# Designs tried in a protein design chat: VH-VL binders against Protein ULTRAPETALA 1 (ULT1). Part 39

Target 1, 237 residues: Protein ULTRAPETALA 1 (ULT1), of Arabidopsis thaliana (Mouse-ear cress) (q8gza8)
Amino acid sequence: MANNEGEMQCGSMLFKQEELQEMSGVNVGGDYVEVMCGCTSHRYGDAVARLRVFPTGDLEITCECTPGCDEDKLTPAAFEKHSGRETARKWKNNVWVIIGGEKVPLSKTVLLKYYNESSKKCSRSNRSQGAKVCHRDEFVGCNDCGKERRFRLRSRDECRLHHNAMGDPNWKCSDFPYDKITCEEEEERGSRKVYRGCTRSPSCKGCTSCVCFGCELCRFSECTCQTCVDFTSNVKA
Key: E = the ipSAE of ESMFold2; O = the ipSAE of OpenDDE; V2 = 0.75 times the mean of E and O plus 0.25 times the DockQ between their complexes.

## First folded at step 21 (VH-VL; framework fv_polzastobart)

Design AA4 (from Y3 with heavy chain S30Y; at its last look DockQ between E and O 0.14; V2 from the best seeds 0.00; counts 0 for: pae O 3.1 > 2, placed apart)
Fold by ESMFold2, look of step 22:
Structure AA4 (fold): chain C 237 residues (1-237), chain A 122 residues (1-122), chain B 107 residues (1-107)
Amino acid sequence: as target 1 above (237 residues)
Amino acid sequence: QITLKESGPTLVKPTQTLTLTCTFSGFSLYTRGVGVSWIRQPPGKALEWLALIYWDDDKYNNPSLKSRLTVTKDTSKNQVVLTMTNMDPVDTATYYCAHLYESDSGYYFDYWGQGTLVTVSS
Amino acid sequence: DIQMTQSPSSLSTSVGDRVTITCRASQGIENYLAWYQQKPGKAPKLLIYAASTLQSGVASRFSGSGSGTDFTFTISSLQPEDVATYFCQQYDHYPYTFGQGTKLEIK
């Protein structure tokens, strides 16, 4: 069982080695890739800083060339403004990194991959500002063929679909709620079943917390969420 | 489909403060890279850019208006508000709000509201 | 401020004719130039950005060219629905500035 692999996402998985080749100042952290970056103005020359790229699509710039600066953690747009660049806000074109000894605008690099993916995904998402969401995948086996089908547990409705499917002793592939399938459809490869998060979304690290709604069938014995705690306490009374 | 609509008073007296609301749909200011701008067009004259606010609350005002402008947003209501102080008859114009999205080529106005005519007269 | 000088101020031509409008910036703006169409009583509509790139859904008879300070907008074959005012806009520097427009009419 390799559920632990979902918790091991780190900065080294964000980009292939070839994608970072010849970039200056590459530093791979636990959950980011960091590179040297800069922005140029005619008045002040080059402002040099470090850009961190996160799987969430977040971009952070830390300028270390001015000790005591209150803006040590800047967005790219704020860094462009901080650098004294004379033109209008165009940070994708005006913030550069060094590749092969040359200044290259961010818009012409792979470094915006996760930022751009996040922008495409949402006007709104299950991960709105400040809200917590359930994000876990579970499997239900077909009574006819034994194949397991992946359920996405994101909303209460989806968790209820999984709960109902697990409680149905006659559940079969044709009951699958996400697609019209039969027992003829190929089952996911076993190596992929160990991942319980959104394995097809590089911005999602998965969710290891309980997704129960307070019933014995859906409860995980190791779950510490308040819903499970409340259910267990109520059942034991 | 992206749509924007300007609302507010159509008649304002000199020295009063104008408040216009841009209400939009088909996009959100929770989305990275989105902005809303205000532009006006006096009758028979060229368009004049007024102000711009981005999703990250970054703001820019036309300096020619000597800080008469305040732009704010209410992201949960899909609204952007322009406040313009000390109105004068020369401020009579059609006021537009427009959408922009950050692109590799910069920020330009890809969708516009229908505009609202504001007349400044005593 | 970057001044945008647009020429001509008005133009009257026949359906099927080629239309050419020019726009000159008071300083270099690279290719950060857009062209808009505004029909009477209507909101402006983006036609071209980055000097030469057609906006999605815009007819291919519209085109743009130029860089630096000198820009050209062309309608290859004028159609009746193209009656409008056309204007350029630079977005290289704040404040963003517009040309005064070219009013296009059909004879």
Scores: ipSAE 0.592, ipTM 0.814, lowest interface PAE 1.4, mean pLDDT 79
Fold by OpenDDE, look of step 21:
Structure AA4 (fold): chain C 237 residues (1-237), chain A 122 residues (1-122), chain B 107 residues (1-107)
Amino acid sequence: as target 1 above (237 residues)
Amino acid sequence: QITLKESGPTLVKPTQTLTLTCTFSGFSLYTRGVGVSWIRQPPGKALEWLALIYWDDDKYNNPSLKSRLTVTKDTSKNQVVLTMTNMDPVDTATYYCAHLYESDSGYYFDYWGQGTLVTVSS
Amino acid sequence: DIQMTQSPSSLSTSVGDRVTITCRASQGIENYLAWYQQKPGKAPKLLIYAASTLQSGVASRFSGSGSGTDFTFTISSLQPEDVATYFCQQYDHYPYTFGQGTKLEIK
């Protein structure tokens, strides 16, 4: 019984020291590497932030554009938007880090290594029968208030709740059994709607916050909805 | 293989609301970096971008039509819906949905639906 | 909005000829330009993105060049199947905008 202790890739293993030595603001966390980043707007100037890179390919930005900016855990795209960048969505080129004293776009750095790998895995999986479904938090709209509510899908129960909500054309905020979400609560900001995902495969190398118990536990085999059918079919393949 | 298909009414009366659905396969809006866009083309005229929606629910509309356009997605059904209010004969066009791919060089339309002709007439 | 101006609006050439179409942006768009081919009654097909990168599966006779404001699309040797309308499109700024198109015919 080989305890495949999923080697928690410590942040220190994500990148070689040589790859990071010229980058400004490098902090190696437990499960991430953090660097100083920014985005330039012609109108507003430079918005400075901290970029965290995770082995899952997730990228999180904490904005430091102004004292008291409360924007935390932004996606690069959200940060680009927040910075007031006038161009279309191109965060890979618009978000920069400082290397050797120069602004270098993320696309020209090693920092997107895991992001690109994760994206390819998700795209390739659609071509092969074994589509590693990357699970992210899901949202269901409330029929009473129209607000989208988050399902974290971090447990079998949460997956069941989401499944039930998707199957209920009259689902509403009050139908949450544990989280007393009311229609009066504010909708989650779009910038926070993107959370860390898991492939939900037995071989999933997720972060400590990602529960990877497998697709068979995430979906109901008896369900005829397309989502469940697709999931079930992919697991059997 | 990536495929997209537009569906909806082919005839709309003036002042009515157009609702078009893009049903796609070969990709998922659960996938990071993916988007779907709507483009229209009046007969014999140039292409006009209408709106897009990304996998993270970020949306953009053409400012010239912003007040009339709404784009939504049903990720579970692999569908993107475009609504356009107050239709006018000038809005007669072939409407396309297209796949957006996140490249290192931005987003472009790599796959298109076949398009659906929408005629606005009394 | 960024205006995309194509030239010429129409072109009639012979099989085997070199075809050149230009697209000018009203402002700098770096290399965020795509070229599409549209045959009659069909959807546009992506040929080139990032101003000069050939889309997978597209014939090598197609090419693109340029950056900033001036872009060029080239067919090195025109084939009968290349009869179509060609469009440039910028994707540097919202709204995305297309050129007016160039109708290519064979003499």
Scores: ipSAE 0.857, ipTM 0.945, lowest interface PAE 0.5, mean pLDDT 85
ESMFold2, look of step 21: ipSAE 0.589; ipTM 0.814
ESMFold2 (binder alone), look of step 21: mean pLDDT 92; pTM 0.932
ESMFold2 (binder alone), look of step 22: mean pLDDT 92; pTM 0.932
OpenDDE, look of step 22: ipSAE 0.072; ipTM 0.627

Design AA5 (from M3 with light chain S30E; at its last look DockQ between E and O 0.55; V2 from the best seeds 0.00; counts 0 for: pae E 2.1 > 2)
Fold by OpenDDE, look of step 21:
Structure AA5 (fold): chain C 237 residues (1-237), chain A 122 residues (1-122), chain B 107 residues (1-107)
Amino acid sequence: as target 1 above (237 residues)
Amino acid sequence: QITLKESGPTLVKPTQTLTLTCTFSGFSLDTRGVGVSWIRQPPGKALEWLALIYWDEDKYNNPSLKSRLTVTKDTSKNQVVLTMTNMDPVDTATYYCAHLYESDSGYYFDYWGQGTLVTVSS
Amino acid sequence: DIQMTQSPSSLSTSVGDRVTITCRASQGIENYLAWYQQKPGKAPKLLIYAASTLQSGVASRFSGSGSGTDFTFTISSLQPEDVATYFCQQYDHYPYTFGQGTKLEIK
């Protein structure tokens, strides 16, 4: 019985100190490494931000382009767009970090190590292993406002709600029984819609806005594992 | 193996709306970095990019056709749908969907569907 | 929009000959250029990306070079199966744009 104790890779274990020593703005968190990053627009100049790298391959950017910028937890692609970059989507080359005082594209750094590995695993897993039904959030469009609303699917009841919504051609925001979502509420940002669960750790540390699922089989299961809190509770900003 | 297949009407009347569906296998739009694009080619002419949609719901249309184009995805069905309004005989072309591959150097079309000829005629 | 200009529009050569096709971008696109082969009645096939990187499974007789505005596609030794139309495509800016194509025939 190999206890695949998913080694909670502490942020300190994600990268060797030697790999990060020349990078600017390095902060080692509990389960991430943070660095200063940016994106250059010919029109707007440099947008500066903080990049968090997770062992799951997730990348989150907090924008600091202007005082009071409220853009948080952006994907690199979303940050690239936010920065006003005029080129097509190429965030791996357009988003840079500072190494030794120079702007270095992410593609030329070790920071994409886990991102690239995760992308390969997803492509391989579709071949051999029976589609492990993993927990994943879903979205349904409101017929009144056209906005897509998240279904967390963390409980049987939530799954039921989603099922009902999918079966109702006239489903609307007001049909949410528990989540007082109204058509007046802003739609979840595209950069956050991609986060349909947490693959970081069953025991996610320190992030109140972190979406983690304790079990991949939580959907329509009698799983007693810790369920994830989805981003909808925290996206109100 | 990645495969894409275009489906929809092969004949459309002027001013009508074209709806094409790209059904694909070998990848998922839930996969990080994945995208699907639409390209068309009039008979004997060059290729024209129409639209694309990424896994993260980001989408782009050709500005020359922007007002006429809508691209949507259904991840559960492995489908991407293109709608084009106000069709004209000039829109007669073979329509392709293609897989967008994320490289370190941007996105390119590594796999293509066989294409479907759409004729716009009264 | 970035305009892609291919030259020549058509080419007729002999088996075994070296074939060279050029593509010029109206502005700098670094190395964000792809080359496609399209046979009659078929979809385009990716041959080269990043201006010079050969796609997996593509014959080594195909190559690409260039950066910025000027790009070159080369077939070192033309084979009968290479009869096709070749397109360059930039993916540096939206909208993505293609060259007008080069029709390659054998004499």
Scores: ipSAE 0.864, ipTM 0.950, lowest interface PAE 0.5, mean pLDDT 85
Fold by ESMFold2, look of step 21:
Structure AA5 (fold): chain C 237 residues (1-237), chain A 122 residues (1-122), chain B 107 residues (1-107)
Amino acid sequence: as target 1 above (237 residues)
Amino acid sequence: QITLKESGPTLVKPTQTLTLTCTFSGFSLDTRGVGVSWIRQPPGKALEWLALIYWDEDKYNNPSLKSRLTVTKDTSKNQVVLTMTNMDPVDTATYYCAHLYESDSGYYFDYWGQGTLVTVSS
Amino acid sequence: DIQMTQSPSSLSTSVGDRVTITCRASQGIENYLAWYQQKPGKAPKLLIYAASTLQSGVASRFSGSGSGTDFTFTISSLQPEDVATYFCQQYDHYPYTFGQGTKLEIK
């Protein structure tokens, strides 16, 4: 049976009007609620951005800090790090919104409602049977420059491309199958690498079984690499 | 419920590289909000934090040791691996791995492995 | 790095006595402080987090207080099983740092 959280069609159904009262920068989108948010560092002051809350539990932050910034969407943890906050990772306490003119940490707001529910539902979804999960995106490093390039693992063909790249000790940026690139192309920033192919949310991890021992979608019985040999041996037990 | 266990060599010669494995159960490092950390305790001395890896592969190393430390995860095996290069007798310590979780009160070490003593001597 | 200074380094007292251990941070850490108990040959056990919040399954005779730079750990009535070394730890900044410990013994 489908999860009831995924049936919401409009951002206005995410929160009651009184729950958003006095919040600054509220904008109700098609499938999200957006508010002004920020994170403060002693060195840089306030980094200001817009937080989007989705019915899936996803949280996306778009920083308005610099024109020309190509960083598209950040997790709250990535935004905390990007803001230059001096403390350890504590985004629930360090990312704030404005309520009644005052900075209020996310942990003390209703805005984490769907995030917290998503954590509980992810645990239930991990136990569900017959649901097709998408493999998360993976990265392959260039032998020449060390830059990592993103592989999508959505189909058997895409999984084969990634598998072959991982098995090639001389793999280079010019071998990248999705675009013609060279080592001159810029590597994805570390903050973007946390997005692995679902909704660019840390809460959606995808299938990770293809990393070590894999699954039948991403392992090939005709391949002689140790990973596929190990998978074939284990599945026969 | 949550358990962690450290494994690896217990005797290492100076200049060698130490590789320790933390094997855990009762949680997955792919679960949102989870992290695993390495901490050591020299005999009779204070605990020293070494490294941390989160579920989303975000990583932090103690700055005093950062060029010597590598932390990686293998979620298929429920393992986190610490590598320390150029070992010295002063690195003799009990090495622990510990679980942490995303909470409103920050990240603290709520479950620890039993530790493994690593002795560095010739 | 935030230095954690713990006092006393050693304490010997009687069963039933009130025990007080202090911990001072070299800069403000709000309430991002934990207390651990470590028995000989064993891993540390978390007792208190957020300066004053008791970890689940920990006896109510343990408590903590403080904020900013000055923190106190208390055992209201010492029991024989409380013989251990106790550590504070800040988790406000990387690197996480620990106090040097207080060895608690029964007379």
Scores: ipSAE 0.473, ipTM 0.748, lowest interface PAE 2.1, mean pLDDT 80
ESMFold2 (binder alone), look of step 21: mean pLDDT 91; pTM 0.928

## First folded at step 22 (VH-VL; framework fv_polzastobart)

Design AB1 (from AA1 with light chain E30S; at its last read DockQ between E and O 0.29; V2 from the best seeds 0.63)
Fold by ESMFold2, fold request of step 24:
Structure AB1 (fold): chain C 237 residues (1-237), chain A 122 residues (1-122), chain B 107 residues (1-107)
Amino acid sequence: as target 1 above (237 residues)
Amino acid sequence: QITLKESGPTLVKPTQTLTLTCTFSGFSLYDRGVGVSWIRQPPGKALEWLALIYWDDDKYNNPSLKSRLTVTKDTSKNQVVLTMTNMDPVDTATYYCAHLYESDSGYYFDYWGQGTLVTVSS
Amino acid sequence: DIQMTQSPSSLSTSVGDRVTITCRASQGISNYLAWYQQKPGKAPKLLIYAASTLQSGVASRFSGSGSGTDFTFTISSLQPEDVATYFCQQYDHYPYTFGQGTKLEIK
């Protein structure tokens, strides 16, 4: 996607040019910044890959050692494990990028800015004790067995996971993003399902009496589904 | 305020399977970067790390006990469960669960539960 | 497995004294070393991580130093409430391993 005046989520706005200076393999996409990255094991040497940084805080790694029709997309932790590194999981310190010809761990770069901000936002919400829950929990039904699985909708990332699951006509229990389950796992009992976690927050415009009719956390301007299109055209007039 | 509490049987017989539940508050396994670990301490002996599970369901077990340990989570209930098979009197210990968070300095145990003593005896 | 060797195993000293405890790793662990305090009948409490960084809310009389294989924990002026067992833990490699501990008592 080309940079457009007025588009809020553009890759060129994620980092200033000087923040990426001397970094190897920089490529600015429509909604991400991509760089060369790697992880080193004493036994196998350097595994080299491409890291994509998103404004949502998501990080995706495509390992160049695995060619194919569908690119394998790994989390940084999965990439660290794939590289065969001998140490414990510490991907922020063990995954590196090249700056000025030197390997620099991600933890010492600007590249974790959005990841860390997403984590802080969630942590502050959990620690407030009086935290306002903007959205009730929702359930997504399995296409194969009909069992319903609970999604928490307290952050934009969580709302995105639910939105994507609702848009997948073939969604199954095995697609549940929080735990590895199958259709054989027992469904929540009906008495438990009535508890949706909504606290009647006054800060959520769409969450009245544990029902959300839409808000900026749960609607996406880049989505073409009718509910998102209707919301964004009414709000961003 | 992060708190953790271990629950389960305090007495088991040799060969039985131990199941312990860690129930926590002040954080969620929906949250990015969080992990929960199990550690035990036999009376008068050093602490021994048992197992670790992260929010993304990535798991690690102490190799010396690998075939005996299973760690699972129930994210919506704020619970992590340790299952340890074929209990023996040498497994008598206080069992703790502990919180981890992905930090720039690595992963260490910043908050611990109060622990539960499990005695293995006939 | 990385063996953590801690010394001394016990220490008896007076209020106000400087206390020094050492921890040695059987191989390099960079600065991935934590120090914990455990009072009788209580859960461990994190004092120091990354070899030298104080955990939030920990008194400034506690300090740590070292890198690689040799690490030092210091209480600058012992207080009565510091009676406890102290132990180090490496978190560079799995399995995570702990020192045997140093039991600190007041004379």
Scores: ipSAE 0.626, ipTM 0.828, lowest interface PAE 1.3, mean pLDDT 81
Fold by OpenDDE, last read:
Order: C-alpha cells, then structure tokens, then sequence
Structure AB1 (fold): chain C 237 residues (1-237), chain A 122 residues (1-122), chain B 107 residues (1-107)
C-alpha cells in the first residue's frame, strides 16, 4: 500500500504573504488561497464573490451576489456572465479583487500566476521534479447516446482503452471496461472538462526552442498528446 | 501551429440552411480559454462577426442574425459547426472561422482559416 | 452596436513613406482594439492587439496607439509587401465589430 502522500501543497505556499497582505478577504485553505472578488455590471452593480486559486491553475468562484445565490464553483468566465456584465467575455479584466481598498483586475494581480503557468505549461518534463507528466484526459462520444465520456490516460492500459475506443466507430458507454458508465448517466459539464496534461499542440506557445515529441506514455502514433521539451534547458544540465 | 479550415457547401439556394464546419488543429476546445469564431465578408465589403463558441460551451451570436445562427462544437473532433437558416443572396460571402485567443485584455482573432466562399443563388 | 469608423477608406503612398490609419469607436472601448491586415484573396492576419501590442512575428514597422475612442495604426516605412486592406476591430462588446477597412496601395 504505497502511501501516495501526494505532497498536499499547502495553500500557504502558493503566494507570499507580502503578495496577499493588501488583498481583502484572504483565506488560506489546505490546497488553495481564497480572496474576495467581484464583477461590476453597469446595470446590476457589484456582484461579490469568493475566488479560490489552486496550485493547479484552477480558479473557482463562489458567488455571493445575493442572499440565496446558489452559484458555486464557477469559472471566472461563468461568474462574469452571471454578474450580468455587459461587455464581451474578458474576465481577467472584469473580475476584480480588492487591494488596498481599490478594485484591481485579476490580470494585474499575482493570482493568475498558476492559471497562466498551467496554460503555458508545455509539459516540461522537468525530469527533475517528480511531477509525473500526466497525459491529458480525452473524450470519446458514445455511439448510442452521443454523450462524451472521459478517458483518463494515466496508464498505458488506459491509453490503450482510449485508442481502442477511438478506433471503434461503434463504441458505446457500455464498452467502458472499468467504469460502468451507462448512457443514462449525465454527461460531464463542459466546465469540468478542463483537463490538465500534455498539450495537443505540436508547439509550445512562447517557446521557440521547444521540440515536441509524441506521447511517451501510450506510444501510439495516433496519440494527439505531445510532450514538448525545451532543448536549451537540457543543454545546461 | 494553429490551423483552421472551413468546409461545407459553396452554393446554397435561397431559404435553405447553410451548414459550415470549421476543423482545426494546434489547439483543443478542451483547453481552457480557447474559442472559435465565425466571421464573414461579402465580396468587396467589410468583415462581419457572426458567432463564437468557447471551450466551456458559452456561445454568442450577432444579435442581427441571432435567430438564424447556431454554433455548436464537437470537441472530440476539433470541429465547430455554424448553421445559418433562411439564406438569402445578401448572405453571399466568404465565411471564415478563427481561433479566439484569451489575453489579459479579452479575446481577439489570432489565427484564421483560409475562408470558404458561399454563394446564395437560385 | 459599437460602430467603428476607419479613415481613410483608401490610401496611395510611396515605398518608404509613413502610413497612418485611424479608427474611431462610437463609444469608449478602452484598449480592446485589434488591427488586421488582409491581402487580396487571403484571410485577415492579426497585426496588433490591445490597441498597441504587436503580434508575435509581425514586423516592427507596424504599430498601434490610442485608447478610448480614437486609435491609430502606423506603418513607419511602407514596404511593397504591405499592400493590403487594413481593418480595425473592437472586442470590448458583443457584437464584435470591424471598421470598413482601409485599402493601401503603392503609387
């Protein structure tokens, strides 16, 4: 029974105290930092909420705009929309936190650090830090119900299952070997379909020195997973 | 590299429904912050934004065409589909799909498909 | 809808000349403006976003400035390959709207 003591990155390590000291409503959770946030609508005024920042780059907003608002675990974009903002989608600028008594857009804060990193992370197989490059989750549509089902590609076997499903034009929910997924089960909400893992892009945005290789995990030529490595970083090793 | 390609009929009769498919590579609608937009350009005229869809299935249509437009995605196929009903000769245009890039200052079109000319003619 | 008024509609200049195109929004759009280049028979290409930020891989002779309602696109030294139609686009509000375009030709 290998205690996968996943290093619970304590929320206290996410940001320096100095970075958070002027922010309003700071709560340090076990694996997140929470701050007060909001979005302003010209029509409806300020919607106040709580923003949780995770080391994974995930952002979750619990809305407190009105007593009885049941909106929980919203994406910033969803919260922006929920707030009744009249502008186009641009939550990085429209969602604000309070710093020193002033409303500051998220884009101008350190709070997007992990979000931005997760978006940029070409899975630098930093071989050095044991962060197992996780294969991106994939989805396959059921031929019977049309619902997309998630495949976790955390092992070679799981990768094989996905590839088999992709190769089968008649793949069904019932063909899932481990998870008894039925067509009656609800499809995962799009907001939850955000997977962190390998890039599907053959290039890393912002990295001109990166070379992308096929999937090292599944070793299937048809795998869309790309492992991108910066060669300049490896030469200094 | 991000690439987009429009596909569908190049000739549509008046009152018929246009269905265009944008197939893309180099990004996925499983990626947060990503979106795909449709833009059209009548011959010799300005560009007109039609619709967009984001990775989280949030959608926006041009209000002037809202009742006629439907945008959907098949994330697994890297496809976005535009449906436009009740086509008219005035809808003759080059139709483009474009990648929506999430910036700190909103979304803009950083990559475009080559476009497909759709002619509406009896 | 936000109206984007671009000026001039057409321009003919010489190689090496400075080119200036203006775009005016009917309301304040902060810096949520992009500039595109469209060559004949081609799709638009992004040149500038956030009113003044040069897109990666775009030549440094292109620049943008402005905020609020008035924006300017500049080519510091016109090159033969710059013959195209240029469009401004606001992305502050839905619907996204484009300017009518400026056709740039060489004398």
Amino acid sequence: as target 1 above (237 residues)
Amino acid sequence: QITLKESGPTLVKPTQTLTLTCTFSGFSLYDRGVGVSWIRQPPGKALEWLALIYWDDDKYNNPSLKSRLTVTKDTSKNQVVLTMTNMDPVDTATYYCAHLYESDSGYYFDYWGQGTLVTVSS
Amino acid sequence: DIQMTQSPSSLSTSVGDRVTITCRASQGISNYLAWYQQKPGKAPKLLIYAASTLQSGVASRFSGSGSGTDFTFTISSLQPEDVATYFCQQYDHYPYTFGQGTKLEIK
Scores: ipSAE 0.885, ipTM 0.955, lowest interface PAE 0.5, mean pLDDT 88
ESMFold2, look of step 22: ipSAE 0.503; ipTM 0.763
ESMFold2 (binder alone), look of step 22: mean pLDDT 91; pTM 0.932
OpenDDE, look of step 22: ipSAE 0.746; ipTM 0.888
ESMFold2, look of step 23: ipSAE 0.607; ipTM 0.797
ESMFold2 (binder alone), look of step 23: mean pLDDT 91; pTM 0.931
OpenDDE, look of step 23: ipSAE 0.857; ipTM 0.943
ESMFold2, fold request of step 24: ipSAE 0.611, 0.565; ipTM 0.821, 0.798
ESMFold2 (binder alone), fold request of step 24: mean pLDDT 91, 91, 91; pTM 0.928, 0.930, 0.927
OpenDDE, fold request of step 24: ipSAE 0.874, 0.874, 0.880; ipTM 0.952, 0.952, 0.953
ESMFold2, last read: ipSAE 0.567, 0.593, 0.554; ipTM 0.809, 0.819, 0.795
ESMFold2 (binder alone), last read: mean pLDDT 91, 91, 91; pTM 0.922, 0.929, 0.928
OpenDDE, last read: ipSAE 0.879, 0.873; ipTM 0.953, 0.952

